# VHH binders against F-box protein At1g48060: the designs that were tried, part 1

No score or structure here was measured in a lab: all are predicted.

Target 1, 365 residues: F-box protein At1g48060, of Arabidopsis thaliana (Mouse-ear cress) (q9lnf6)
Amino acid sequence: MKPQEEEEKNENMARKRSKSSSSLSIPLDIATDIFLRLPAKSVVRFSCVAKHWSSITTAPYFTNSFETRPNLLFFFKEADRFFVVTVPKPNRRPNESVSHTSSQILDSYQTPYPKHSCFTIKTESVHGLICFQRGTKPIVWNPTMRKFKPLRKPDKSWESLTVFLGYDPLERTHKVVAMPCDKASDECRILTLGSADQESWRTVKTNYKHHPSRGNRKNNYGPCRCINGVLYYLAEIDRHRLIGKFAFLGHSNVKNSLPMWVLEGEKKGEWSTYNFLPLSHYDRRLEFHFKLIGITNDGELIYVPNTVFKTFEVIYIDPIRKTFSLVKYEGVADKGFRQRNGLGEDKPLRGIQYSPNHVETLLSL
Below, numbering starts at 1 at the first letter of every chain, in headers, positions and changes, except where a header shows other numbers; antibody chains are not in Kabat numbers.
F, E and O stand for the ipSAE by ESMFold2-Fast, ESMFold2 and OpenDDE, each averaged over both directions (binder to target, target to binder). V2 = 0.75 x the mean of E and O + 0.25 x the DockQ between their complexes.
[cut] marks letters that were taken out.
Atom coordinates printed by the task and the answers are left out, and those that the model quotes come from them; centres of patches stay.

## First folded at step 1 (VHH)

Design E6
Fold by ESMFold2-Fast, scan of step 1:
Structure E6 (fold): chain B 365 residues (1-365), chain A 122 residues (1-122)
Amino acid sequence: as target 1 above (365 residues)
Amino acid sequence: QVQLVESGGGLVQAGGSLRLSCAASGFTFSDYAMAWFRRAPGKEREFVAAISSSGSTIFYTDSVKGRFTISRDHAKNTVSLQMNSLRPEDTAVYYCAAQEYVTIEGSTYDYWGQGTRVTVSA
């Protein structure tokens, strides 16, 4: 039996055993209001207690209304298990340091892809979902629900591709975009997540033949960002650098050309020269110990340790206001964390992947 | 040989003041961040204050903000902690520590002094 099938069977058995609603009588409206204010993990656990509670948490009204504040998510794989940690960005004054407890946010579960050497994040977290790929097959992951959904190949003739995840705020749907990267092309495949019967890849053309840039192995952020229903990504035509963009707004079956523009020179280098101070301004050796992994929704740069051994500190920098903050997350990577999770105590955590701005979602895949 | 030597501890009444000093030798002081940690009787070591190698970045734990001031003197290779409005809860052994970069995490600090005892009477 596959690990995923075994896990689904175990979840179904637990739900069936907890189907009785006689232990607690709360009116539907009050229960719905309470659940909308609980952490996602608590909602998932309580939905197993009573049949009417599980009907609330799976209803479209509830799933569309349930939102958490954005957190920094990181995960790593040890043997056949995922270890998923989300840590909040605490409210703090500029140029302050804080210590924060995050032990309640840790989750761990079986991965359906044991021994998969090429398992890497391909997208940042987009409205609670993350997309990665296994070969040429995209896989959508919901960390909150512990669910993986393999998608059909976008094109059977493509030998290599890159995948992007975006969100259409008008339709309130996720869209997966796939592009070939083995040759220049003006063709993309797009799929809207929804009921299994409605999921199909459709074609959208770009204004120019191009190939998207592959992510750096040391940079877990990927080469793209989705903002307000528009996906931005780095690409190349011949020797020219491009930013491509794809608008997800409006019709779900759009077949229009995508706008693109050429980046000339170092416009980003020009911006960085005028708009923020380097890490060495705050402490001359921080650049040897921390790496940039991304940007928060409110525009702060996020730096994490190059090596996570027994401590976890994160640096947040506002490049416009030139503010620096250091946050220590208690109960992450330390001896207690490792003992509770069956991890070795004398080695760094390996293959850690980060996603800023993670929001928990109860959406079904 | 790296050496950190604390001084200035003692017995003081609540509301009083003490100035702790730490003399550093055996390394390039101006390249290291410096910090103060404390351990109260029966408790684990906790962060108090830290200052970056340049002095441009300073951190305090919330319970000492506005009461304690950390400073450094590159000419004398010293880091100091001025403690004002002392409380019985500040009673602890205070330790000086050094690290390549400024951080609030004690386990990352490379070098530690032997500590100086501060007792604040009720």
Scores: ipSAE 0.262, ipTM 0.712, lowest interface PAE 4.3, mean pLDDT 72

## First folded at step 8 (VHH; from Q1b with D30S Y100E E108W)

Design Db
Fold by OpenDDE, look of step 10:
Structure Db (fold): chain B 365 residues (1-365), chain A 122 residues (1-122)
Amino acid sequence: as target 1 above (365 residues)
Amino acid sequence: QVQLVESGGGLVQAGGSLRLSCAASGFTFSDYAMAWFRRAPGKEREFVAAISSSGGYTFYTDSVKGRFTISRDHAKNTVSLQMNSLRPEDTAVYYCAADEWGEYDSSWYDYWGQGTRVTVSA
């Protein structure tokens, strides 16, 4: 039986091997453009799939170019789990003085929470990073990357300190600023966040001795705000609250008014004091159930519930336009959320902390 | 397991002194501010004193300023409250608590002791 049939089988097998999987190498520029348009979560996932993609997504040019809209981030602890939720700020409805809307969450996840540890936010989100303080030690957190970086104590001799997080737009770097708050001091420590494992605190002197505010957990969005690379914070100088180059958007708990410092004109650094209407002006009942946690970048006051049980609602008030917006976020704290996350149905969510104006960053800590 | 155990309570005459102690375990003591709260009969729990994590900063409720002193020992993981010039109005159950920063509001404290009773007689 004829030898000719064996030769044809061997040639057909050889032709099948040469389909060189032309790995369609997407040009770097195109790949970069694509990734810049993807959600942060997707980018992170892709970076885990291929080394080549990881090289793009971890490059400084990419991480510096990656931008997202500011959203509201909040988190809470339950047992040994750390829950993180991101919700969008609704678009303004210019023609409505009062609005009630619903929205979906953008993202949620959980991560293991170290035993016997607590995290308290010190500042709002600054270019995607959040700063915590545990005693005299700062902790920087990237919610997008789900990474925590504990920092060393800024000065061994400091007994009480406050920590601020800023961003230098020129250097494109995050900076952690620490100052003593128990006594008037002209000393601060600055740590520049970078890829180097050997981060050191740099000593900087201020022009005056002052007592920076430590902040308040209960109705405060943090002791400072970073605006265009400048840290504004509340400090006491000779019993006078002086807003130096560091201005605090603070309010005093006056029962009938919400006094706030507003930065007038970014260039001149001029501050004005305004008395805004309290939440009770819009609805007297709401004041007992909601607390102020911050201000959006576009000037809306953010009120969140004191207790979160079955629903999660946020109130946005434009104090200038006198607009009121109540937003119900679906998929938070409800039965579905609780079931998906293995949470009980009969207990309120406790210890929720909020970070307004949160953007996503792919920065590696 | 996190534990805060108070001791040193008792009966004392007005003008007398007591020293309360709280032993902490189950967490990194040096990372937490420590505080004392008290609950008098028929009243709500109120802030008394707090000390920073490093021990260098202390703050007090107005009614106890100049009379009470809070301190801590890192080597022993203890916080103490020296109470001098005691008054009948100081009668309460005293609680030790731990927080990251030390706050006036009790709602922010994650860890609590069982309390020790202080009774000041007229």
Scores: ipSAE 0.022, ipTM 0.449, lowest interface PAE 4.1, mean pLDDT 82
Fold by ESMFold2, look of step 10:
Structure Db (fold): chain B 365 residues (1-365), chain A 122 residues (1-122)
Amino acid sequence: as target 1 above (365 residues)
Amino acid sequence: QVQLVESGGGLVQAGGSLRLSCAASGFTFSDYAMAWFRRAPGKEREFVAAISSSGGYTFYTDSVKGRFTISRDHAKNTVSLQMNSLRPEDTAVYYCAADEWGEYDSSWYDYWGQGTRVTVSA
């Protein structure tokens, strides 16, 4: 895809059609159907050059109907810029148990990085959005639309916080949840993403004073997942680690306290475990060069290289079907990519972050 | 309790000068970058100038570069905008804003003043 060349070609076609059809217009439903079939980057380009099309592509019906396959997003910082790359999950033949393939990246771009932001401390991708922070100010990122939206501080007196991102499927809205992480608290802040005039933090009391559990690094959120409007996260209560949960369901709009449900993670025997075979089971040579970063929505384990120097390969393992797939992605990390992006050829790419299960969304921030 | 109070707005003829001032209270002034934004009636708010928390770095929008000077006084907790060679297109309400870092986009700023009106006659 060459957006600049596509944009110019489509602009010329549109101007010629407009000139020759001065009294005729395309029905809205037909135009909408055409736009829904285009790749997201094409929709963004066309909406920038034609006001009529922008009204179609920004309408709630269009943005709510636009869906893509989950992909692997990776990004890294160099100087003041983010480099963002989207790679597809390759299609596998039904009978194929081992696969070595090459694939092209779906998209790549660079964008100014919001300075002084901790890009390594981030949420997972939730319905196409990612949240990170600058100090105690949360920042929402839509990688598809290439937009950052800073949010008001949840509480100006907080010196630290943990941010979670969720999605309420009934309201079809994202929720940002903030909790202080320097001491136990029975209250948190929730913000529903929407127009700036209506976006405010509301205080929600929890049933227990608790402390969100962070990962191994100081600048890291703890593990969390949002499933069907319920946020699951690690927490500490009375020096015990446990699974907390927080439901957004039921259109609890204001002033309601949502109970925290506690799952006892420290009581042996109440949790089912699944032990995956190590990567060395499939290929001993790969164990020291790849790391597990997550699981696809289809249950596949995703392994990425420890070092991305001149090649970029990703391993997908279905631990149930016992399938192994290694994909070499072309158009990234190689000499051409580095030259086009002004990156050095003598060092590995630094500070790479990954977001599996990323879907593209046209949501306007 | 944070308060930003602008002063120094008024009517001035084109080519003239005006000095805006912003008094800050309710926070540790030296921890914050300060900025000026402006908005003409019916138009979007736009960035004018910013100064880092240390005062060591200043930033200006292209249309005011060389004409406007931002400065800060840590002893008085004030930020000033010296506006020289004023033009009719500089007519706007000018707002003082504070953020722990300097930014060009108004959405990053947590604290705002109420604004002071500047009118530049042709």
Scores: ipSAE 0.012, ipTM 0.439, lowest interface PAE 8.7, mean pLDDT 72

## First folded at step 15 (VHH; from S2 with F59W S107K)

Design U5
Fold by ESMFold2, look of step 17:
Structure U5 (fold): chain B 365 residues (1-365), chain A 122 residues (1-122)
Amino acid sequence: as target 1 above (365 residues)
Amino acid sequence: QVQLVESGGGLVQAGGSLRLSCAASGFTFSDHAMAWFRRAPGKEREFVAAISWSGSYTWYTDSVKGRFTISRDHAKNTVSLQMNSLRPEDTAVYYCAADEWGQSDSKYYDYWGQGTRVTVSA
């Protein structure tokens, strides 16, 4: 060996150690603040390569403080692959009533999914997690961490059920609620994710025998939403359609029951109707090509194309400000995306499901 | 009962090749993704490769991409791992595993084999 080569090798090694030591000398609160401003994908990557950074990014303070902007997920199946694409909500719109913009996708990946899977809860993202079911087995999905966690069946004797996902802001835990779906019952099962005990289902009584209301073909179990620890869903008691509520905030106040409130539909009851402009008001041609799939947390209506072929465009309408925004997302559905993913170029993507209001979470399942 | 039986391990010199095989019984093979994991002495079990239930999609850890090939045979209920260009760091006990999902985290796999030892000499 030449002396110069030995000296350069030693100097390079010392320089690399110094760089690592310099990173380790950063105060905890500054390092934490830097990581809290990064995309979740970057935080995961950095935490995987360095034990020092993993200690910061896995600490409860960090995971509880980590914030991301809500995104729109869409996902679909082809053969034995499950494709997931994350698109950003556009920045605050300019001070104009109509805009057309272009944006890049944030992430896309593919993963296998089980044979004979039937995913029945399709659109609710609750604090970064989504709950599916396969028959009577619930499955929790963290799209950010790309992990699925199958849960034990709530009850072996139930031949059918539906599941909902909620979040208890006081405990800072997710809860899975399972109910029989084709017969009324005054019992449900609740499972708390990440409990110190082995995760197990507990029985909770409701005030009324009911079951979740079936939606139309596109939403077989109807819409649901978790707001501030309260799960809202459509339900039926006898022949009436009502809004069911489960308040997770009150769970610890009662041993074996949760408060449930029902609303019979009346105009001067707890809800009122709001009129908003149809899509045809903004452009009559768009009405035949787009469908409403949900609403953002800040009140914008989300319309997606009926068919996704060569382009992927999403329409956001703020019914209060009366604004219209069409965003064309690059890096999905186009020729490059299809080639990278082994998808045919001559047909639309099929079976697309959407989950609005998805925030990234580093929660380990 | 469920059985996963690995074979094909042994001693090989660096740069050589081995083919591991795993015979499956006691469950519906065609409904499961199959995977290989490995554990080097003093280390935790790590993901190596997986193949989907249909066989049309495969995943690999970065350190083995281009060198290892996973395949499955539904007629024989076997999964194989062709390991080429072996390096001393590939020395480990290799485990066959089955799960309906095929995830990379070992804690989510239901069925495991007993393991087969692979030793790569320098």
Scores: ipSAE 0.063, ipTM 0.540, lowest interface PAE 6.0, mean pLDDT 72
Fold by OpenDDE, look of step 17:
Structure U5 (fold): chain B 365 residues (1-365), chain A 122 residues (1-122)
Amino acid sequence: as target 1 above (365 residues)
Amino acid sequence: QVQLVESGGGLVQAGGSLRLSCAASGFTFSDHAMAWFRRAPGKEREFVAAISWSGSYTWYTDSVKGRFTISRDHAKNTVSLQMNSLRPEDTAVYYCAADEWGQSDSKYYDYWGQGTRVTVSA
């Protein structure tokens, strides 16, 4: 055997040994535990670094276990750009009836906005997903993954529709529900996200012909709540507002009171009406500058500014404890933000939409 | 069907006033910013004024600041442009437009009227 063949074998063995670079493969369980403790943005970055890590972060066991603190998400369109900002809800200060605090943003990014398209928010953030409407087509959005998934039109004959987003806690799936809103109907379409047939709308008949409320810009375009897998939304039946199985967890801002419908006892589906103090009770000047957008999971009313110029402030009110918290978020709408993003200084941020109680999800759409 | 119908145009002498109106239908008026654009002969369409969905904020092109006032009536689904101290250079076809977000660039507006002609004589 010629000495040259031994050298090639030794080089090939050395090359095979050198390829065994002990990629210090973190055991799967340890890696999983580490990733579950990381911010979503970090997890996404890691998933791009190694296939092995990607396999962990895309696995259903991981995505289902990944939980983040609820935050306030808001977004707006400028020209052909879609801006997304996440801000934290400050911790409650139980010993203070009135508080003024400052907070930094958690995350901010922009994405391209499709030409000649408008995104109207139709749903709240539900387990990290938000559903938009583009014309008569729903679009599912994962803000964490910065991905949009256009859905097929539920029905070709529908000229106007409302879209709701729910989550089935048993199946651990998101469901998109579409209904016509221009006419009373007892028909809805349901699409289950993540299913092999993600493109098929299932027809479901409702008990009553009804008009689901589309909502308006003041109310983030469609009041709907998903509570324990049940969708509660405002609807009209025979010109009467339906408060029941399709009940609205709603509010009305009247000058002297804030009526709220509250679901009591998830099992019984009983609703109670409470009258809370309006924003004007705390400061009359604020009533004209702020609007109610929702309630935090811990029971605070969220008021946001009607117009955002140089500062972004949010008011949190506990209607039961009668506590008032004004939070100024730094890094939003200020000179620095505008310069970094190529926005003008002389114009307010427009058309801001808000998603309270937003959690991050790593779900692939 | 979405419709924007402009009215109020006409012939006016320099220094005079006109009030344009636009009636909107076929969409949720309260969800949209409204704007006025104009196109002069031989020129491109240019932004004139806009008003936010709530009416709380208005913005104008520099050449009309202090002279023009945009307003809206939610009850009537109308947007108006009060034009004072008119100049010959204000001569144009004026267009009403609607946008969900409200922008100054015409390319982003979704809905347009047919326009109303304003002529300002010297």
Scores: ipSAE 0.006, ipTM 0.274, lowest interface PAE 10.1, mean pLDDT 81

## First folded at step 17 (VHH; from U5 with S104D)

Design V1
Fold by ESMFold2, fold request of step 27:
Structure V1 (fold): chain B 365 residues (1-365), chain A 122 residues (1-122)
Amino acid sequence: as target 1 above (365 residues)
Amino acid sequence: QVQLVESGGGLVQAGGSLRLSCAASGFTFSDHAMAWFRRAPGKEREFVAAISWSGSYTWYTDSVKGRFTISRDHAKNTVSLQMNSLRPEDTAVYYCAADEWGQDDSKYYDYWGQGTRVTVSA
């Protein structure tokens, strides 16, 4: 759906609602069901029009039930602007091993970019949120609601730390985890977003002194993955790399809770190694122009171009089924996009970051 | 000490124009986004307009888009709001605010002025 067509549809719906008499109002449960089927952009627009609709769309039962398909976020800085683009995951064709398709972007917007911020050190998208850090200060971002929430420092005495983002599916809350990274420690800090018991950092002890491994920014891999309430991250004990594990399943609000910790590494056996066919197996010409940035929740490898100039193409590979899909996304990086957004036509887009597996969330920060 | 001082409010006929100004001191002006919010009687503060730290990007709430223009002057450490085609519903106390992010929600701003009253008569 094009932005102009969606805006016209939303305007028509808003006019219809504003002209309704009180005798023609929609019952609460029916209105809730209608809102749950709309795109997040439409829900936000309607919530701005009337208090009654805002009370529906901000209620916990609604925000916990709202769901969209996972998408790929594409974002970058240019001057003092922060550009955000959402592109859809392609439909996978069951019996086709090679596919070349095109698709439209789902949404794009701009927002101010603070003078002293860095978006290259970030978490993955976890249930619709992304967390950056500015020094030792975490900043939570909801791309759907277009809001940033700076958090209090986890500890005033820590000079260096790494931030992780997780999600507890039982409590249906996000957790922000901070760990010192300049020394081995058995202490970390956890903050639950939106908790009724005050949003404050709690101290949690781990079973072993360790520190998280620094992320590999050049490969654009995230430092962690949260799966079914368990945060997995790279860690070091002494000088051995291991996989750290935190379980969020109902343990975040207990003062003496200890996250489940499972070390996987050389001292406990062997590294788990998963060997994928290289990109050159599928198309040798693309190997030097694309980089791996992550994996979809369906297990597809995602490759993005090293340079985005006039076209934007993304490669999706299922390493098990050995399928290859190249998608050209229309409405981004081209002349129209650049003119609409006041971007230069004669240079590549710079500093592009990606967050796969992004779902829309209506969570208010 | 941080100070934001608004000026330029007053009584204006509908369809008229008014220019608000906000003088900033006590912080590094060039590091902050600047914004205007307003509060009509009996309502909460609502976002009106914001301008990025460099001045290169501006954004507005829908009800004022095309009528209001925000600008900033780095030499004078001021931010201004030119309000044209004023309507009675623009009647409010207008507040200047500053923050690093320039978001459209008042809860994210730490620095506020005392406000200047704008009254638009029918």
Scores: ipSAE 0.031, ipTM 0.484, lowest interface PAE 7.2, mean pLDDT 73
Fold by ESMFold2, fold request of step 27:
Structure V1 (fold): chain B 365 residues (1-365), chain A 122 residues (1-122)
Amino acid sequence: as target 1 above (365 residues)
Amino acid sequence: QVQLVESGGGLVQAGGSLRLSCAASGFTFSDHAMAWFRRAPGKEREFVAAISWSGSYTWYTDSVKGRFTISRDHAKNTVSLQMNSLRPEDTAVYYCAADEWGQDDSKYYDYWGQGTRVTVSA
C-alpha cells in the first residue's frame, strides 16, 4: 500500500540538545489534569511526577511542532493475522454545528503477530510510533514501515512494569520510559530509540517513590501524553492520585455533562473545568452505540462505534465550539474489504483498538 | 542449543520442482513464525517466504508467488518450502530462519540455519 508522506514544518528557531534531571512537586491538595492543548510555553525535556505543572515555562515556537493533521489508526487481530487501517481526520472543521460526510480510508494492510501477544496494552501514537508490552518486554511498532522491534527488558528483576513513549523535539528522537508498577519506586529506565550509535537502558531517579496508575486488564489505557518533550502521566503516591485526574470518563453533578480538568495559564495552582455536551445532545440514538476513545490534537472528542459490522462511522465533537461531525469511512468493514482480507461477512470485527493522532514516519526500527 | 537444519537442496532443471525441509530443535517451535531467505552468489540475503506460528497465514516475495508454497508440521517440528516452476534466477543458498514476529527483513530474525544450496540449470 502507498504510504502517505507529510512535510515537516520549517522552524527558524535554534534547536538545542536537552538533558535534564530536574524534578517537580505536585501539591497534594490541587487537582491536576492532562492538557488538551499545547502548553503556553515550551519546555524541552522529559519530566516525572515531582515536576510542578504551574512552574513550567515554555517557548511558543514548540507549539508549532505539534500542529499536525493526524490520522486515526485502527487495528485488530483475526486468527494469527494483524490488520491495520488508517483513516484521515477531517482536514477542516465544518462551518455548521452538525456535519455528515463520507471519506475513503488512506491505507490498510495485514501483518503477522506473535503467539501470546496482546495489543491492548499500548502507548498512544507519538510521532508515528506506538509501543506495546509483552509482559515486561517493550515492543515498538512503526505502522508506516510495518515493522515491530522488540527491545531488551528494562530490568530482568522487574516482574511488572508500565511503558511510556515520548519524543524529544530538539534531538528528534523517541524515548521509551519504563517504570515498575507493582510497587512504588523512585527509579525508572529510559531508552533512546533510533540513536546513531547505541541503544541501551539507563536509570533515572525521580523525586518521589511512586508508581504509574493503571486500569484493569481490559482497559489498560493509562492517560499519558508527551507534549513538547515533556511526558505527562497519571501516578499514585500512597492513596493519592497525582498528575491529572480524569480526561474523558467522569460524570459531574451537572446533568448531562462530562467534566474535563484543564490547567489554564501561568497562574500558580489554577485549575478549570470544562463541561461539554454529552453525545445524546446531538443525537439521542448514538448514546449507547458509540464510545469515547480519545481526543485529537485540535481538541475534538473522538467517538467510535461499539460494533463494526458492515459500516464504519466516526464522530468528532468540538466541545468548545459545540460542533458535531460524523464521517462514514468507505473501503473498510464492507463486503469488498472482508473478501479481499479473507474475513467473514456474518460477524462484526472483534477486538478493535484505536490510536488517534497518528502521523507517518519513515524511521527505521 | 538452538538448531535449524535445512535439507533437500540440489540441482534441478528449469521448470522443475524441489522441496526444501528445515528441522527445528532447541526452542518452542509452535511459538515462532518460520521463514525462508536466500542468497545468490555475491548478493545479500533476500526474503522468500514466511509462515505464521499457527500455520494459518503465509506470505511471499513477489517473484515467487504462485510458484513456491511454505508449510509447517508441528508434530515433526519442520518447515517446508515447495518450489515449483523453478527458474535460473532461483539459484541460491536457501536459509531457514525463526522469529516470533515473522517479518520480511533478515535483521529481525533470532535463529538461522546453515543453508542448503539450490542450483537451477537452464
Scores: ipSAE 0.106, ipTM 0.578, lowest interface PAE 5.5, mean pLDDT 69
Fold by ESMFold2, look of step 17:
Structure V1 (fold): chain B 365 residues (1-365), chain A 122 residues (1-122)
Amino acid sequence: as target 1 above (365 residues)
Amino acid sequence: QVQLVESGGGLVQAGGSLRLSCAASGFTFSDHAMAWFRRAPGKEREFVAAISWSGSYTWYTDSVKGRFTISRDHAKNTVSLQMNSLRPEDTAVYYCAADEWGQDDSKYYDYWGQGTRVTVSA
């Protein structure tokens, strides 16, 4: 068929849709472009309105094209509810070395939480998904779509395991990697999300028998990082502490520097150290009330409060430009939030976890 | 084997009431959230209501809020759906479901009943 004939058929279909539609019909291409510019919360809400909106927002082109800026997740559990709050990264003005501002949260919600759940060890947020585990069963979470997907156990005989989450940029798929962590092993299991048989684990041999490290629960530091399809993780070989293909954010005394070890040149295995000023350099009064949880994709250090009681403040430090920003987030931890959610007003929020660099994704689990 | 057995369906006039029950066996009832889904003729299965494992929290689809009440009885291992002010659009086969999470999407539920038919006459 010639281009003009196909264009005429498309115009005829558009005219039929306009004739059969309500007085508020919108052309499909315009609606798609509008939806691609909206926050994920709004896209989800519009998808519930009518079937034709849902067909737009679930199409592969749309879900692959949808993008948002990275932000910070803040989440905790209370009884049988799981609370999730998303806060934006502040817009920094380059000319200000010190900034104190207020901002609104982007979203908050609560969702059911299973009885007798001990969710330990989570991955970093990787292309909008987070993976953690319940015992030896991995659980994939899409915070944007508010869905949890339990995966089948990688191996029924394993008494413990560590999970990793990666993203293959060529396939545009997430991969879940599981390893036993109670003894050295040269085997792992890999599961690709979104395949026709996405619950099938395959066995892969590794080059060495090793123990993956659990990570640091206190600082919300996970055991691995995925960079351009390569997993870097902390491991132990022969009872010695080793760093295997891992960018490691170290800890130092408050009056020294913040060391960070970065793997340079993937093939050569060369490591570099970078030293940053500690929080006490910027404000000594804050050093005992805040903890480092990570670094943004733009290179900013993120400090969160040790205790969240009536207010929620986050500190962002650019260690290269030596700038300091404190942001007070409104709409969380305050009296209104606690009353709406049935939370006590006289106790701090407990068990708070953080996930920096979280992007929104419409991926259906 | 896990079994979920619904009962209480039938024919009712618009504005009337029905109470559905679901008896559960073959799993630890107190560890699971319970839910009701429904499928109208020619439509996909849709979420109706869920109740947490503790029974303290409930969720409802918008079209049934204020009319339907989900509850559970741990002594009898049953979940119930009290349906009041019924409308013709509530006509469907209603399914009891169980999962540890209690999510509002049917694809994540492990255990399902066979369903009970509810018909609401104008």
Scores: ipSAE 0.171, ipTM 0.627, lowest interface PAE 5.1, mean pLDDT 73

